VH-VL binders against Type III pantothenate kinase (coaX). Designs and how they scored, part 15

Target 1, 235 residues: Type III pantothenate kinase (coaX), of Pseudoalteromonas translucida (q3ijv0)
Amino acid sequence: MKLLIDVGNTSLKAKLWQNEQVQACDLNNLPWHAITHVIYACVGRSELLNAILAQAAFNSISCFEAKVTKTLGGLTCAYEHFNNLGIDRWLALIASFTLYPNKACIVVDAGTATTIDVLNCDGQHLGGWILPGLDLMTRSLTQNTQRVFDDENTPFTNQLGINTPNGLKNGALVATIGAINQAKPYLNDKNTQIIFAGGYGSLLQQQFKESIFDPMLVIKGLNYWYELDENSNKL
Short names: E, the ipSAE of ESMFold2; O, the ipSAE of OpenDDE; V2, 0.75 times the mean of E and O plus 0.25 times the DockQ between their complexes.

## First folded at step 4 (VH-VL)

Design d5 (framework fv_zigakibart)
Fold by ESMFold2-Fast, scan of step 4:
Structure d5 (fold): chain C 235 residues (1-235), chain A 121 residues (1-121), chain B 107 residues (1-107)
Amino acid sequence: as target 1 above (235 residues)
Amino acid sequence: QVQLVQSGAEVKKPGASVKVSCKASGGTFSSYAMHWVRQAPGQGLEWMGYIIPIFGTAKYNEKFKGKATMTSDTSASTAYMELSSLRSDDTAVYYCARDYYDSSGYYFDYWGQGTTVTVSS
Amino acid sequence: DIVMTQSPSTLSASVGDRVTITCKASQSISSYVAWYQQKPGKAPKLLISAASSLQSGVPSRFSGSGSGTEFTLTISSLQPDDFATYFCQQSYSTPYTFGQGTKLEIK
């Protein structure tokens, strides 16, 4: 089995991959005897990741860091300098391209930041947008203005706010919905698949008919990156 | 940023034991492997092993297995290397070192200042 | 154990010279090699990792190249601060091993 590790800006997510399925992982009791490869992606340095990689080395297990490339298995990165695309975005694109072959996709990862990436049906990434995440949008206004306040019990909805907490929360959601809708004209394709990931992915998925929520999208991307990368075995 | 500070010089008799300490500051201690490397006078560098404090696991160069013991105290952010049954050819400067491990292996960016251990009669 | 052999063991050069130090591994180690500089009485300083990756704060006159079994460290225009002993190190497999060192001396 493979151990798949995604180190984002605020958290480390680890899962096992076996029999084409993502499986739960206990970091305090990893099955090193059954793990054949560790595939990881990281933004910056992580002390926990370093410890896991050191433990893999102790057990003679090979580790591979996922990286952005110009092309991978029919997928092409849009960025002028592909190395500047965030690795989590690349992994989400890899997973979307692999899981929804020959479909135009809008890939949305709703975490600390909300990223929107546009992928055409030929595997060409067209680009994307980075927005503050829903919580960051609300915090920005409460931290930087004396008259705006938040209530942690107030839900995000798409309705007009008739009090300050509702106006704040619903404004953030409506802005995010609007950005996603603005991505659609770039594909001009009625069969476009919208795929949501991240902590607010389920909330956003409910706003878009026939869209998909996949909380393991980036993790699945790590597995597919390894399988598609011709240099993965460093032979 | 990480700084490693080692204990002071030691003079020991053959057959004695010595315990060298390495205190880390300016970063997290538990999650990074702490390596020990020695250098005999006028000679090259020799890797002895490492300990991963968070897991309590230590890996030794076979030459030092049973002679060196690596331990750590995470509450004090300190790693220890004890060398037993000292001989004159154990005279060396002993360094602790650490750096980020990735799939490319260990490269030692952070070094302690070194601890001189002299074994003489 | 992987044996790392450096050449030359000593090298005399003048300020402004181009200097090349070589390191040979007893088996293929891909790009799992680092280069260190050590001055008398000091701990080693990492210059280059993964065969060619220059460390932050290290002058651009230092460069590394090679893969497999042959590696080189080059100093394009020698400065007075560069007179030191240089070591290569493999991190491909344990035990991690170092070359014997190359002492760079003023001519």
Scores: ipSAE 0.322, ipTM 0.689, lowest interface PAE 4.2, mean pLDDT 89

Design d6 (framework fv_zigakibart)
Fold by ESMFold2-Fast, scan of step 4:
Parts: sequence; structure tokens; C-alpha cells
Structure d6 (fold): chain C 235 residues (1-235), chain A 121 residues (1-121), chain B 107 residues (1-107)
Amino acid sequence: as target 1 above (235 residues)
Amino acid sequence: QVQLVQSGAEVKKPGASVKVSCKASGGTFSSYAMHWVRQAPGQGLEWMGVIIPIFGTANYNEKFKGKATMTSDTSASTAYMELSSLRSDDTAVYYCARDYYDSSGYYFDYWGQGTTVTVSS
Amino acid sequence: DIVMTQSPSTLSASVGDRVTITCKASQSISSYVAWYQQKPGKAPKLLISAASSLQSGVPSRFSGSGSGTEFTLTISSLQPDDFATYFCQQYYSHPYTFGQGTKLEIK
């Protein structure tokens, strides 16, 4: 099996990959006997990741860091300077391309920031947008404005706000929905698949008919990155 | 900047045990594996093993299995290497070294100053 | 175990000379070689990793090359501070092994 590790800005997420599926793992008791490869992505150095890599090396298990490239298999990055594309966005694109072959995709990762990436049916990434996540949009107004306030019990909905907390929360959601809808004209494809990931991915998925929520999209991207990368397959 | 400070020189009789310490400062102690490498007088470097503090696990070069014991104390940011049943050919300088992980193994970016262990009758 | 063999075991050179030290592995180890400098009574110091990557703070006169089974450390213009013993290390496979060392002495 493979150990898949994604180190983001706020946390380390680790999963096992076996029999074409993601499985939970216990970081305090990793099955080193059964692990054949460690595939990871990291934004900066992580103490926990370094310790895991140390344990892997001692068990003679090969480790591979996922990186953005101009092309990978049939997938092509839109960025002129491809290494400037965030690794999590690249991994989400890889997973979307692999899981939904020959489909145009709009890939949305709704975390601290919300990213929207557009992928055509031929595997060409067209580009994307980065906007503040729903919580960050809300916080940007409450901390700098005395008359704008939040309520933790107020849900995000797509309705017109009739009080300040509703206006604040729903405005953030509606702005995000609008950005996603603005991506559609770039594809002009009836078979377009919208795929959501991240902490608010489920909430956004509910706003788009026939869209998919996959909380393991980036993690699955690590596995598919390894399978598509020629160097990894030769080792 | 990372600094590794080892305990002082030891003189032991054959059959005794010695415990060498390596105190880390700068950076998070648990973030890295700590390796032990020895060098007999006029000889080359020999890798003995590694302790991974975050897991409390140690792995040894087969030559030292059952003879060396590697442990750590996270609260003191200190790694230890105990060598038992000392013989005269265990006379060496013992180094602790911090790893840097590359795609298939370790090279050592920071080293302790070394601890001289002399075994004489 | 992978055996690392250095040549020469001892090398005499003068300040300003170009010096080359070779390290041979008993099997292919790709580029997983590090080079260390050790001065008498001191701990080893990392010079080069991944066969050719110069460690930060190491003078540019040091360079490494090679892949597979043969690796080379070069000092382009020898300085007085460079007289030391040099070791190669493979980190391709456990257990990690070092070359026997090359002592670089003033002529």
C-alpha cells in the first residue's frame, strides 16, 4: 500500500491507499511492513512529516515529493511558470482528470482560500481564480467594522440577508457561487463536471445540481501523481 | 541554528557499559532523526543506527544490534546511545548527527562535537 | 551492503592546485552520495549532497559530479583551509556506508 501525506497551511493529512481506495491510518501505529511507498506534498517543512520520512527511510521505503510540472500524462498546466501553481491545486486537477476522463471540469477547493480551476476535456488546464474562503470573507468585515457583526449560529444560505449576520454570511456564499458560475463560459461543454473539495466543499456542492463532493480529492491526487509520473514508476 | 552538544570523554574497563548523550538546541528536537556514527582511531566512519524521537523507535546496523541501545528524552531534547559489554576495539570517537532526508535515505547536515570513549584494562 | 571505495587514500598537493578525489560504489546508487570534510580532532562537515548539490556556506571551489557507480569531488583552487580528510557516503540503501577516506596533505 501507499502512504499519502498532504501538508497544508493548518494541518497534516495522512491516508493509506490500497485496492483503489483511500483508507484511514493511525499515525502512532503505521503499518510499515505493508507500506511500499510514501507520496507527499508539503508547503514548507513539517516536523511531523520529517519524522514520518525518517521512519520510512529506516524501513527502506521509497518516498516521493509531488511537485507541479508543465505536463503530466495527458494533463497540461496553464501557468507560464508552472511551479507557481499551488501543489494542492495541481493534485486536485490530477485527480479530476483521472477520475473523470474526457470530461471538462471545474475544480473547486473551498478551504481557508477558495480556489477555482478550469480543465477542458482534452486535459488542458485553462487557469483559475483564488478568492478568500467563506470564513475569511466574513472575518475581513467583522474585525474592521463596528456595525458589521457575525453570529456563529447563522448559516450560510443563498437568500437575501434581512439582518447583518445573514447579509454577511450569505454575501460570502453568493460571491463564491457567482465566481463558480463565471467559470462555466470558458468551457461551453454540456458534459462539464463540477467537483468540490475542502471544508466548505459539501456546502457549495449543495448549490450546484449534479456536482460532486470529494473530500479526498487532493489525497487521491497524490496517488495518481505517482502513477502518472514516469520517474516514480521507474524506481 | 541547530547545535548538537555531546557529553564528555569516558574511560571504561572491558565489560563495562557507557552511555553517551547528545543535547539538541535550535529547531524542534522531535522533528528529526538522530543518528550515531563512530570513528576508531585512524579509521573511517561507521554508521551505528538511528533513533526517531517522535516514535521512540530505534533501528540499528546489524553489527551493533544487541550491543548498542538508542533512546531519547523529548522533554530534555536529548538523545542517548548506550554501548554494553565494552571491548578494547570499541575505543572510538562517537558522533551524533542530525539527518536530512532525501528521496531514498539520509545524509547528515549537523554533527555533534564527538565523545571519545577509551576502553582499557 | 554497498561498499564505497575512495581513491587515492592519500593525496599531496600545493595551494592553488586542482584536486580530484574519486569514490566508487559496489553497485549503482544513482546520485545518492554525500561528501564530508573532516579536520583533525573535529566532526565531519557536509560539503555536497545528491552527488552535485553544494551545501550552503561551502565555498564555490568545491564541486561534485557523477552518477551510478563513480563519483568525483573536485577542489578547483586549493586553499590552506582545505587540507583535511574527505569522505563519501552513500544513502541509497541501508545500512549507510562511507568510503575509507582520502587524506589531503600539503606537498
Scores: ipSAE 0.000, ipTM 0.474, lowest interface PAE 12.5, mean pLDDT 86

Design d7 (framework fv_zigakibart)
Fold by ESMFold2-Fast, scan of step 4:
Structure d7 (fold): chain C 235 residues (1-235), chain A 121 residues (1-121), chain B 107 residues (1-107)
Amino acid sequence: as target 1 above (235 residues)
Amino acid sequence: QVQLVQSGAEVKKPGASVKVSCKASGGTFSSYAMSWVRQAPGQGLEWMGGIIPIFGTAKYNEKFKGKATMTSDTSASTAYMELSSLRSDDTAVYYCARDYYDSSGYYFDYWGQGTTVTVSS
Amino acid sequence: DIVMTQSPSTLSASVGDRVTITCKASQSISSWVAWYQQKPGKAPKLLISKASSLESGVPSRFSGSGSGTEFTLTISSLQPDDFATYFCQQYNSYPWTFGQGTKLEIK
């Protein structure tokens, strides 16, 4: 099996991959005897990641850091300087391309930032947008204005706000919905698949008919990145 | 900001044991591997082994298996290396160093000041 | 075990000179080489990792290159502070092994 690790801003997410399935793991009790490869992505080094990689090395297990490339297995990055594309965005594109073959995709990762990436049915990434996540949108207004305030119990909905907390929360959601809708014309494809990931992915998925929510999209991308890269590097 | 401070010089007789300590400060001790590297007078560097404090697992260079024992105390942020059955050719400066992982192996980004062990006969 | 061989064992140079030290591995180690500087009575100090990646705080006159079995450390304009012993280390596979060292002396 493979150990798949995604290191974000404040958290490390780890999963096992076996028989085309994601499995939970306990970082304090990893099955090193059964792990054959460690595949990871990170913006910087995590101390916990370093300890896990040390344990892998002690067990003679190969570790691979996922990186953005111009092309990978039929997928082409839109960025002229491809290394400037965030690794999580690249992994989400890889997973989307692999899981939904020959479909145009709009890939939305709704976390601390919300990223929207547009992929055509031929595997050509067209580009994307980075916007503040829902929580950052609300915090930016509460921190920089005197009369805008948040209520911790107010949900995000797509309806007109009739008080300040509703106006704040719902404005953030509506802006995000609008950005996603603005991506559609770039593909002009009736069969476009919208795929959501991230902490607010489920909420956004409910706003779009026939869309998919996959909380493991980036993790699955690590596995498919390795499979595509390994085949290229077999010499 | 990470600093490794080792115990003081030791003079031992052949057949004795020596235990060297390495105290870490200015970072998370338990989540990095710590290695021991020795240097005989006028000679090069030789890797002896390492320990991962958070997991309590040690890995030894085959040459030092059964002779060196590496342990750690995470509450004290201290790593230890005990060398038994000392011989005159164990006379060396012993360094602790923090292992930094890079792809498939380790290099050493922070080093202790060294502990001189002299074995006289 | 992978054997690391440095050349030359001793190098004499003057301030301002360009100095190159070579390290050869007994088998391919990709780019998994680190370089250390050691002054008398002091611990080694990391200069370069992954053959060419300069450590933070190390002067830009130091550079590394190479891949596979042959690696070089270059000092483009030697300063008085650079007279020291330099070691290469492979970290492709256990056990980690070091070159024998190159002593850089005043000419």
Scores: ipSAE 0.150, ipTM 0.601, lowest interface PAE 4.8, mean pLDDT 88

Design d8 (framework fv_zigakibart)
Fold by ESMFold2-Fast, scan of step 4:
Structure d8 (fold): chain C 235 residues (1-235), chain A 121 residues (1-121), chain B 107 residues (1-107)
Amino acid sequence: as target 1 above (235 residues)
Amino acid sequence: QVQLVQSGAEVKKPGASVKVSCKASGGTFSSYAMSWVRQAPGQGLEWMGIIIPIFGTAKYNEKFKGKATMTSDTSASTAYMELSSLRSDDTAVYYCARDYYDRSGYYFDYWGQGTTVTVSS
Amino acid sequence: DIVMTQSPSTLSASVGDRVTITCKASQSISRYVAWYQQKPGKAPKLLISAASSLQSGVPSRFSGSGSGTEFTLTISSLQPDDFATYFCQQYNSWPLTFGQGTKLEIK
């Protein structure tokens, strides 16, 4: 099995990959005897990641760091300076390309920031947008205005607000829905698959008919990055 | 920031054992990988082994296998290195160091002040 | 085991001089070498990792270069604080190994 690790700015997320499926793992009780490869992506330094990689090295287990490249197994990055594309966006694109072959995709990762990436059916990434996540949108207004306030118990809906908390929360959601809809014309394809990931991915998925929510999209991307990367497969 | 503070100098007779401690402050101790490195008088640095406290596992340089034992106490944020069956050629300064993993192995970004162990009869 | 050989073993220099220390690996180690400075009675201090990556807080007069089997540490304008022993360390494979050290002395 493979150990898949995604290190973000706030936390380390680890999962096992076996029999084409993501499995939960306990970092204090990893099945080192059964792990054959460690595939990871990281932003900055992580002491916990370093300890895990050390243990892998003790057991002669090969470790691979996922990186953005211009091309990968039929997938092409839109950025001229491909290293400037965030690794989580690249991994989400890799997973989408692999899981929905020959389909145009709109890939939305709704976390602290919301990222929207457009992928055509030929594997060409067309580009994307970065916007504040739902919570950051609401906080930006409450922190920068004296008259706008929030209520933490107010839900995000797509309805017109008739009080300030509803107007604030629903405005953030409607802006995000609008941005996703703006991506559609770039593909000119009625069979476009919209895929959501991230903490607000499930909420957004409910706003789009026939869309998919996959909370493991980035983690799956680590596995498929390894399988598609010629250099990693050779090792 | 990270600081590593080692136990004081030891004088031992041949055949005895010595246990050196290394207390960490700053950072998250359980996330460390820690090595022990010795330096005989007027000589270079020699890597002895590494311990990963979160997993309780250690890997030794073959030269020190069966001679050195590395342990840790996460509750005390302390790593230990015990050296058994001491000989005169074990006289050295023993350093603990925090390991940073870079794709193939480790380099050492923070070092303890060293513990002098003298073996004499 | 990968053997790391430093040259020279002892180097005499004056303040303001440009000094170069070489480290040779018995087999290819790519870029996986670190350099340490050790002053008498003190623990080693990390200067450079990954052959050329200068550590935070280390003066810019220190630089590293090389790949494969030959690596170099350079001090562009020697200061009094720089008289010390310097060690290279490979971290490409187990066990981790150090060079024998280069002692930088006042001329």
Scores: ipSAE 0.248, ipTM 0.656, lowest interface PAE 3.8, mean pLDDT 89

Design d9 (framework fv_zigakibart)
Fold by ESMFold2-Fast, scan of step 4:
Structure d9 (fold): chain C 235 residues (1-235), chain A 120 residues (1-120), chain B 107 residues (1-107)
Amino acid sequence: as target 1 above (235 residues)
Amino acid sequence: QVQLVQSGAEVKKPGASVKVSCKASGGTFSSYAMSWVRQAPGQGLEWMGVIIPIFGTAKYNEKFKGKATMTSDTSASTAYMELSSLRSDDTAVYYCARDYYGSGYYFDYWGQGTTVTVSS
Amino acid sequence: DIVMTQSPSTLSASVGDRVTITCKASQSISSYVAWYQQKPGKAPKLLISAASSLQSGVPSRFSGSGSGTEFTLTISSLQPDDFATYFCQQYYSYPLTFGQGTKLEIK
């Protein structure tokens, strides 16, 4: 099996990959005898990642760091300088490309920031947008304005707000919905698949008919990155 | 910037045990593995083993398995190496050295060394 | 175990000389070789990692080369401060192993 590790700004997420499925793992009790490869991506430094990589080395297990490239199989990055595309966005695109072959995709990762990426049916990434996440949108107003406040009991909905907490929460959601809808004209394809990931991905998925929520999209991208990377699969 | 400071010289009788400490400062202790390397008088360098502080996991050179024990205290940024059943041929300078894991384990910073003398 | 064979055991040279020390691995270790300098009574100091990567603060007269099984450390213009013992080390696989050392002496 493969050990898949995604290191973000404040957290490390690790999963096992076996029989085409993501499985939970306990970082304090990793099945080193069954792990054949460690595939990882990192933003910044992580002492926990370094310790895991050292453990892999103790067990003679090869480790591979996922990197953005101009092309990967049939997938092509839109950025003029591909190294400037965030690794999580690239991994989400790789997973979407692999799971929905020959389909145009709009890939949305709704975390601390919300990213929207557009992929055409030929594997060409067209670009994307970076927005504040839902919580960051609401906090930017409550932290800087005495008259704008949040309420623990107020949900995100797409309705017109008739009090300040509703207006704040619903405004953030509506802005995000609008940005996603603005991506559609770049793909003149009625079979476009919208794929959501991240902490608010499920909430956003409910706003779009026939869309997919996949909380493991980035993690799956690590596995498919390894399988598609010509340098990792030298025969 | 990073500094490794080891405990002082020890004189022991055959059959005794010795525990050497290595305190790290100036860096993130938990981000790196710590190796122990010894050097007998006038001889070359011999790798004894390594500990990964965050997990408390140690790996030993087969020659030292069952004889050396490596531990760490991450709150004190200190690594320890205990050598048991001392013999006169254990007389050596014992170094702690920081392993860098990124491209592989090489030693970017070394302690000053602890002289252990074993005599009856 | 990977055996690191270092040559020569002792090398006599004069200030200004070009000095080369060789290290051979018993199997291919890619570029996973480090070089250390050790002066009497002192801990070793890292000079080069990954066969050819010069460490910060190490004079540019030091260079490393090689891959696979044969590696060299070169000092292009020997200075008085360079008289010391030099060790190579593989970090390709456990146990980590060192060469037996090369003592660089003044001629």
Scores: ipSAE 0.006, ipTM 0.516, lowest interface PAE 9.5, mean pLDDT 87

## First folded at step 5 (VH-VL)

Design e1 (from a22 with heavy chain N102S; framework fv_cosibelimab; at its last look DockQ between E and O 0.57; V2 from the best seeds 0.48)
Fold by ESMFold2, look of step 5:
Structure e1 (fold): chain C 235 residues (1-235), chain A 121 residues (1-121), chain B 112 residues (1-112)
Amino acid sequence: as target 1 above (235 residues)
Amino acid sequence: EVQLVQSGAEVKKPGSSVKVSCKASGGTFSSYAISWVRQAPGQGLEWMGVIIPIFGTANYAQKFQGRVTITADESTSTAYMELSSLRSEDTAVYYCARGYYSRSGFYFDYWGQGTLVTVSS
Amino acid sequence: NFMLTQPHSVSESPGKTVTISCTRSSGSIASNYVQWYQQRPGSAPTTVIYEDNQRPSGVPDRFSGSIDSSSNSASLTISGLKTEDEADYYCQSYDSSNHYVVFGGGTKLTVL
C-alpha cells in the first residue's frame, strides 16, 4: 500500500491507498511493514513530515515528492512558468484528468482560498483564478470595517440578505458562485464536469446541478501523479 | 531550544544490563529521531540505533541487535537505551543525539552530555 | 557497506589553515551528505558542519566543508586556527543501502 501525504498551509493530511481507494489512517499506528511507497506534496518544511520520511527511510520505503511540470501524460499546464502553480491545484487537475477522461472540467477547491481551474477535453489546462475562501471573505469585512458584523449561527445561502450577517455570508457565496459561472464560457458546456473539493466544496456543489463533490480529490491526484510519473520513466 | 540531559554514570558487572535515560526539552519530542551513539575510551563514535517516539519502533545497528532495546516515553519526553549481556568491551560513554533526516542524509544537530558505563568484575 | 577514512592526526600553528580529509571507500561521496563533529576532551561532540557545507548557528565562518568527487572525499577546513580548535574531529554519513550511520575514525587536531 501507499502512504499519501499532503502538507497544506495549516494542516497535514495523511491517507492510505489500497485497492484503488483512499483509506483513513492513524499516524500513531501506521502499518509500516505494509507500506511500499510514501508519496507526498509539501509547501514547506514540516517536523511531522520529516519524521515520517525518516521512519520510511529506516524501513527501506521509497519516498516521492510531487512537483508541478509543464506536461504529465496528456495533461499540459497553462502557466508559462509552471513552477508558480500551486501543487494542490496541479494535483486536483491530475485527478480530474484521470477520473473524467475526455471531459472538460471546471475544478474548484474551496479551502482557505477558493481556486477555480479550467481543463478542456484534450487535457489542456487553460488557467484559472484564485479567490479568497468563504471564511476569508467574511473575516476580511468583519476585521476591517466597524459596522459589518457576523454571528456564529448565520448560514451561507444564495438569497438577498435582509440583515447584516445575511448580507455578509450570502454575498460571499454569491460572489463565489458568480466566479464559477464565469469559467463556463471558456469551455463547451455539453460535456463539462464541475468538480468541487475542499472544506466548502459540498456547500458549493449544492449550487450547481450535475456537479460532483470529491473531498479526496487532491489525495487521489497525488496517487495518480505517481502512477503517471512512474509510467513515463519506465524503459 | 532543544536540550538532551542524560542519566548519571553507572558501574556494572559482566552479564548484567544497563538502562540509560535521555530527557528532551524544547521542540516536539514525538517527532524527534533520537539516536544512541557510544564511544569506548580512546576510541571513535559508534552508532547503536534510533527511535522516533510517535512511531514507537526502534531500528538497531546489526552489531547490537538482540542486546539493545531503545524505547521512548512521550509523557515524560524521555528516551531510553538498555544494553544487556554486558561485556568489558561495552565500557564506554553513551550519548543520545537528535537526528534530522533529509533525502541525502541523516545527521545529528543536538547531543546529550554523555553517560559513562563501566563494566568490570 | 562503505567506510569513511580520516587521517589519525594533523598539526598546525595558530593562525594557519588546516584541512581534514574524509574518504569514502565505495560509492560516491556525493550520494549522501557528510557532517563534521568537533569533540573537545571530556566533552560531547558538537556539530560544526552539516549537509556537506552548512554551518549551524554559532559556528564561526572560519569552519567550512567541501566535497571533492575526484578523490571521493569530503574535507573540513579550519582557517585562522585558534588554540580552542584543538579537538577530535569526526566525519559522518548515512548508508542508505544498509540503513545505518557511518562515522569516520576521527582526527586529532593539535594546535602547536
Scores: ipSAE 0.492, ipTM 0.770, lowest interface PAE 1.9, mean pLDDT 90
Fold by OpenDDE, look of step 5:
Structure e1 (fold): chain C 235 residues (1-235), chain A 121 residues (1-121), chain B 112 residues (1-112)
Amino acid sequence: as target 1 above (235 residues)
Amino acid sequence: EVQLVQSGAEVKKPGSSVKVSCKASGGTFSSYAISWVRQAPGQGLEWMGVIIPIFGTANYAQKFQGRVTITADESTSTAYMELSSLRSEDTAVYYCARGYYSRSGFYFDYWGQGTLVTVSS
Amino acid sequence: NFMLTQPHSVSESPGKTVTISCTRSSGSIASNYVQWYQQRPGSAPTTVIYEDNQRPSGVPDRFSGSIDSSSNSASLTISGLKTEDEADYYCQSYDSSNHYVVFGGGTKLTVL
């Protein structure tokens, strides 16, 4: 059993990996005796991570920090300076690469920011885009304009707005959808898989037929990173 | 600002026990390891043990196994070190220190002011 | 188990550079980070170097740490020595085999 930890800017997410599945866990009641590895990624700082690493050490459990590299197995990063790619994006790519072998992928992580990454069928990351998340898009207008106002009860829908709140919310959504669609021409593969993650991943996924929503995509990426890294070190 | 404030000086008889407290302020207590380090007069630093308050797990140096107990109260952000069967050789300044575990080791960032424990007949 | 060995004392004049060594008896010095602590007379230790060569806030850049794998030793270097630097200095590392914190014996630095 592996403990997988994603340390974000605002929160720490921890999951157990067993039998090729992600399992929920309680940090206050972890089965330390059954854990063989801790794999973690850090975008932000977490004091809780320190405690976890300490406890792991006391139990003689090896800890591994996921990092971005130029290559990982058959996966290649598009960035010349690969260290500048966010680890969350890299992990999402790793997961996509592993879960959908020999398929081109468009990987969308929709949270505070919306990231779009393109992966061809050969495992080559082609690059991507970073967009303000849906909430940031709407807030940016309401905070900076006197005439644009929002309603918390107005949903994001792919329809023409007939009032200001609808125009605002729906505008953000269709802009994001448009950005995702702009990724398609970079892939010549008719068998492209679109994969969504993040808080707004499910909402966006509904706009794309045959797409997948995986809320655990980044977490899965941690496990797959370890597996690929371990194999690379054996060669 | 993070501070570790320890209890006052103690004078003890041989064979007795002493319990020193270390109260943390200015940070999250439960997420950090608290170690106890002592220093005999004119001697160097000696690590005694460590506790991870959030998990309640402790590790002790072999030299003190069976004599030392380190505990933590998360509600008061206070760590304790109890040393039993005191000997004259246990006369020292005892420090609590906050520590970090990393991939490649352990280090201290904040120290208490120290507590002098004198063991004399 | 390993020990960290430091010289008992070092001395140097103000403005000069002094180096304090810390030698690990077994295992690689690079396998775990080395830290350095300063202790002035009558005071608690303070961290001056952590993770081999990182300085906490408030520690001047005159203080630096290094690792020499060939000699299996770490070094604390203090440049532009000041009278206020007179103190005992301790190196510290971590033993992964038993999860012990290991201190060196300490070095007394005298500023002449």
Scores: ipSAE 0.406, ipTM 0.743, lowest interface PAE 1.2, mean pLDDT 94
ESMFold2 (binder alone), look of step 5: mean pLDDT 91; pTM 0.928

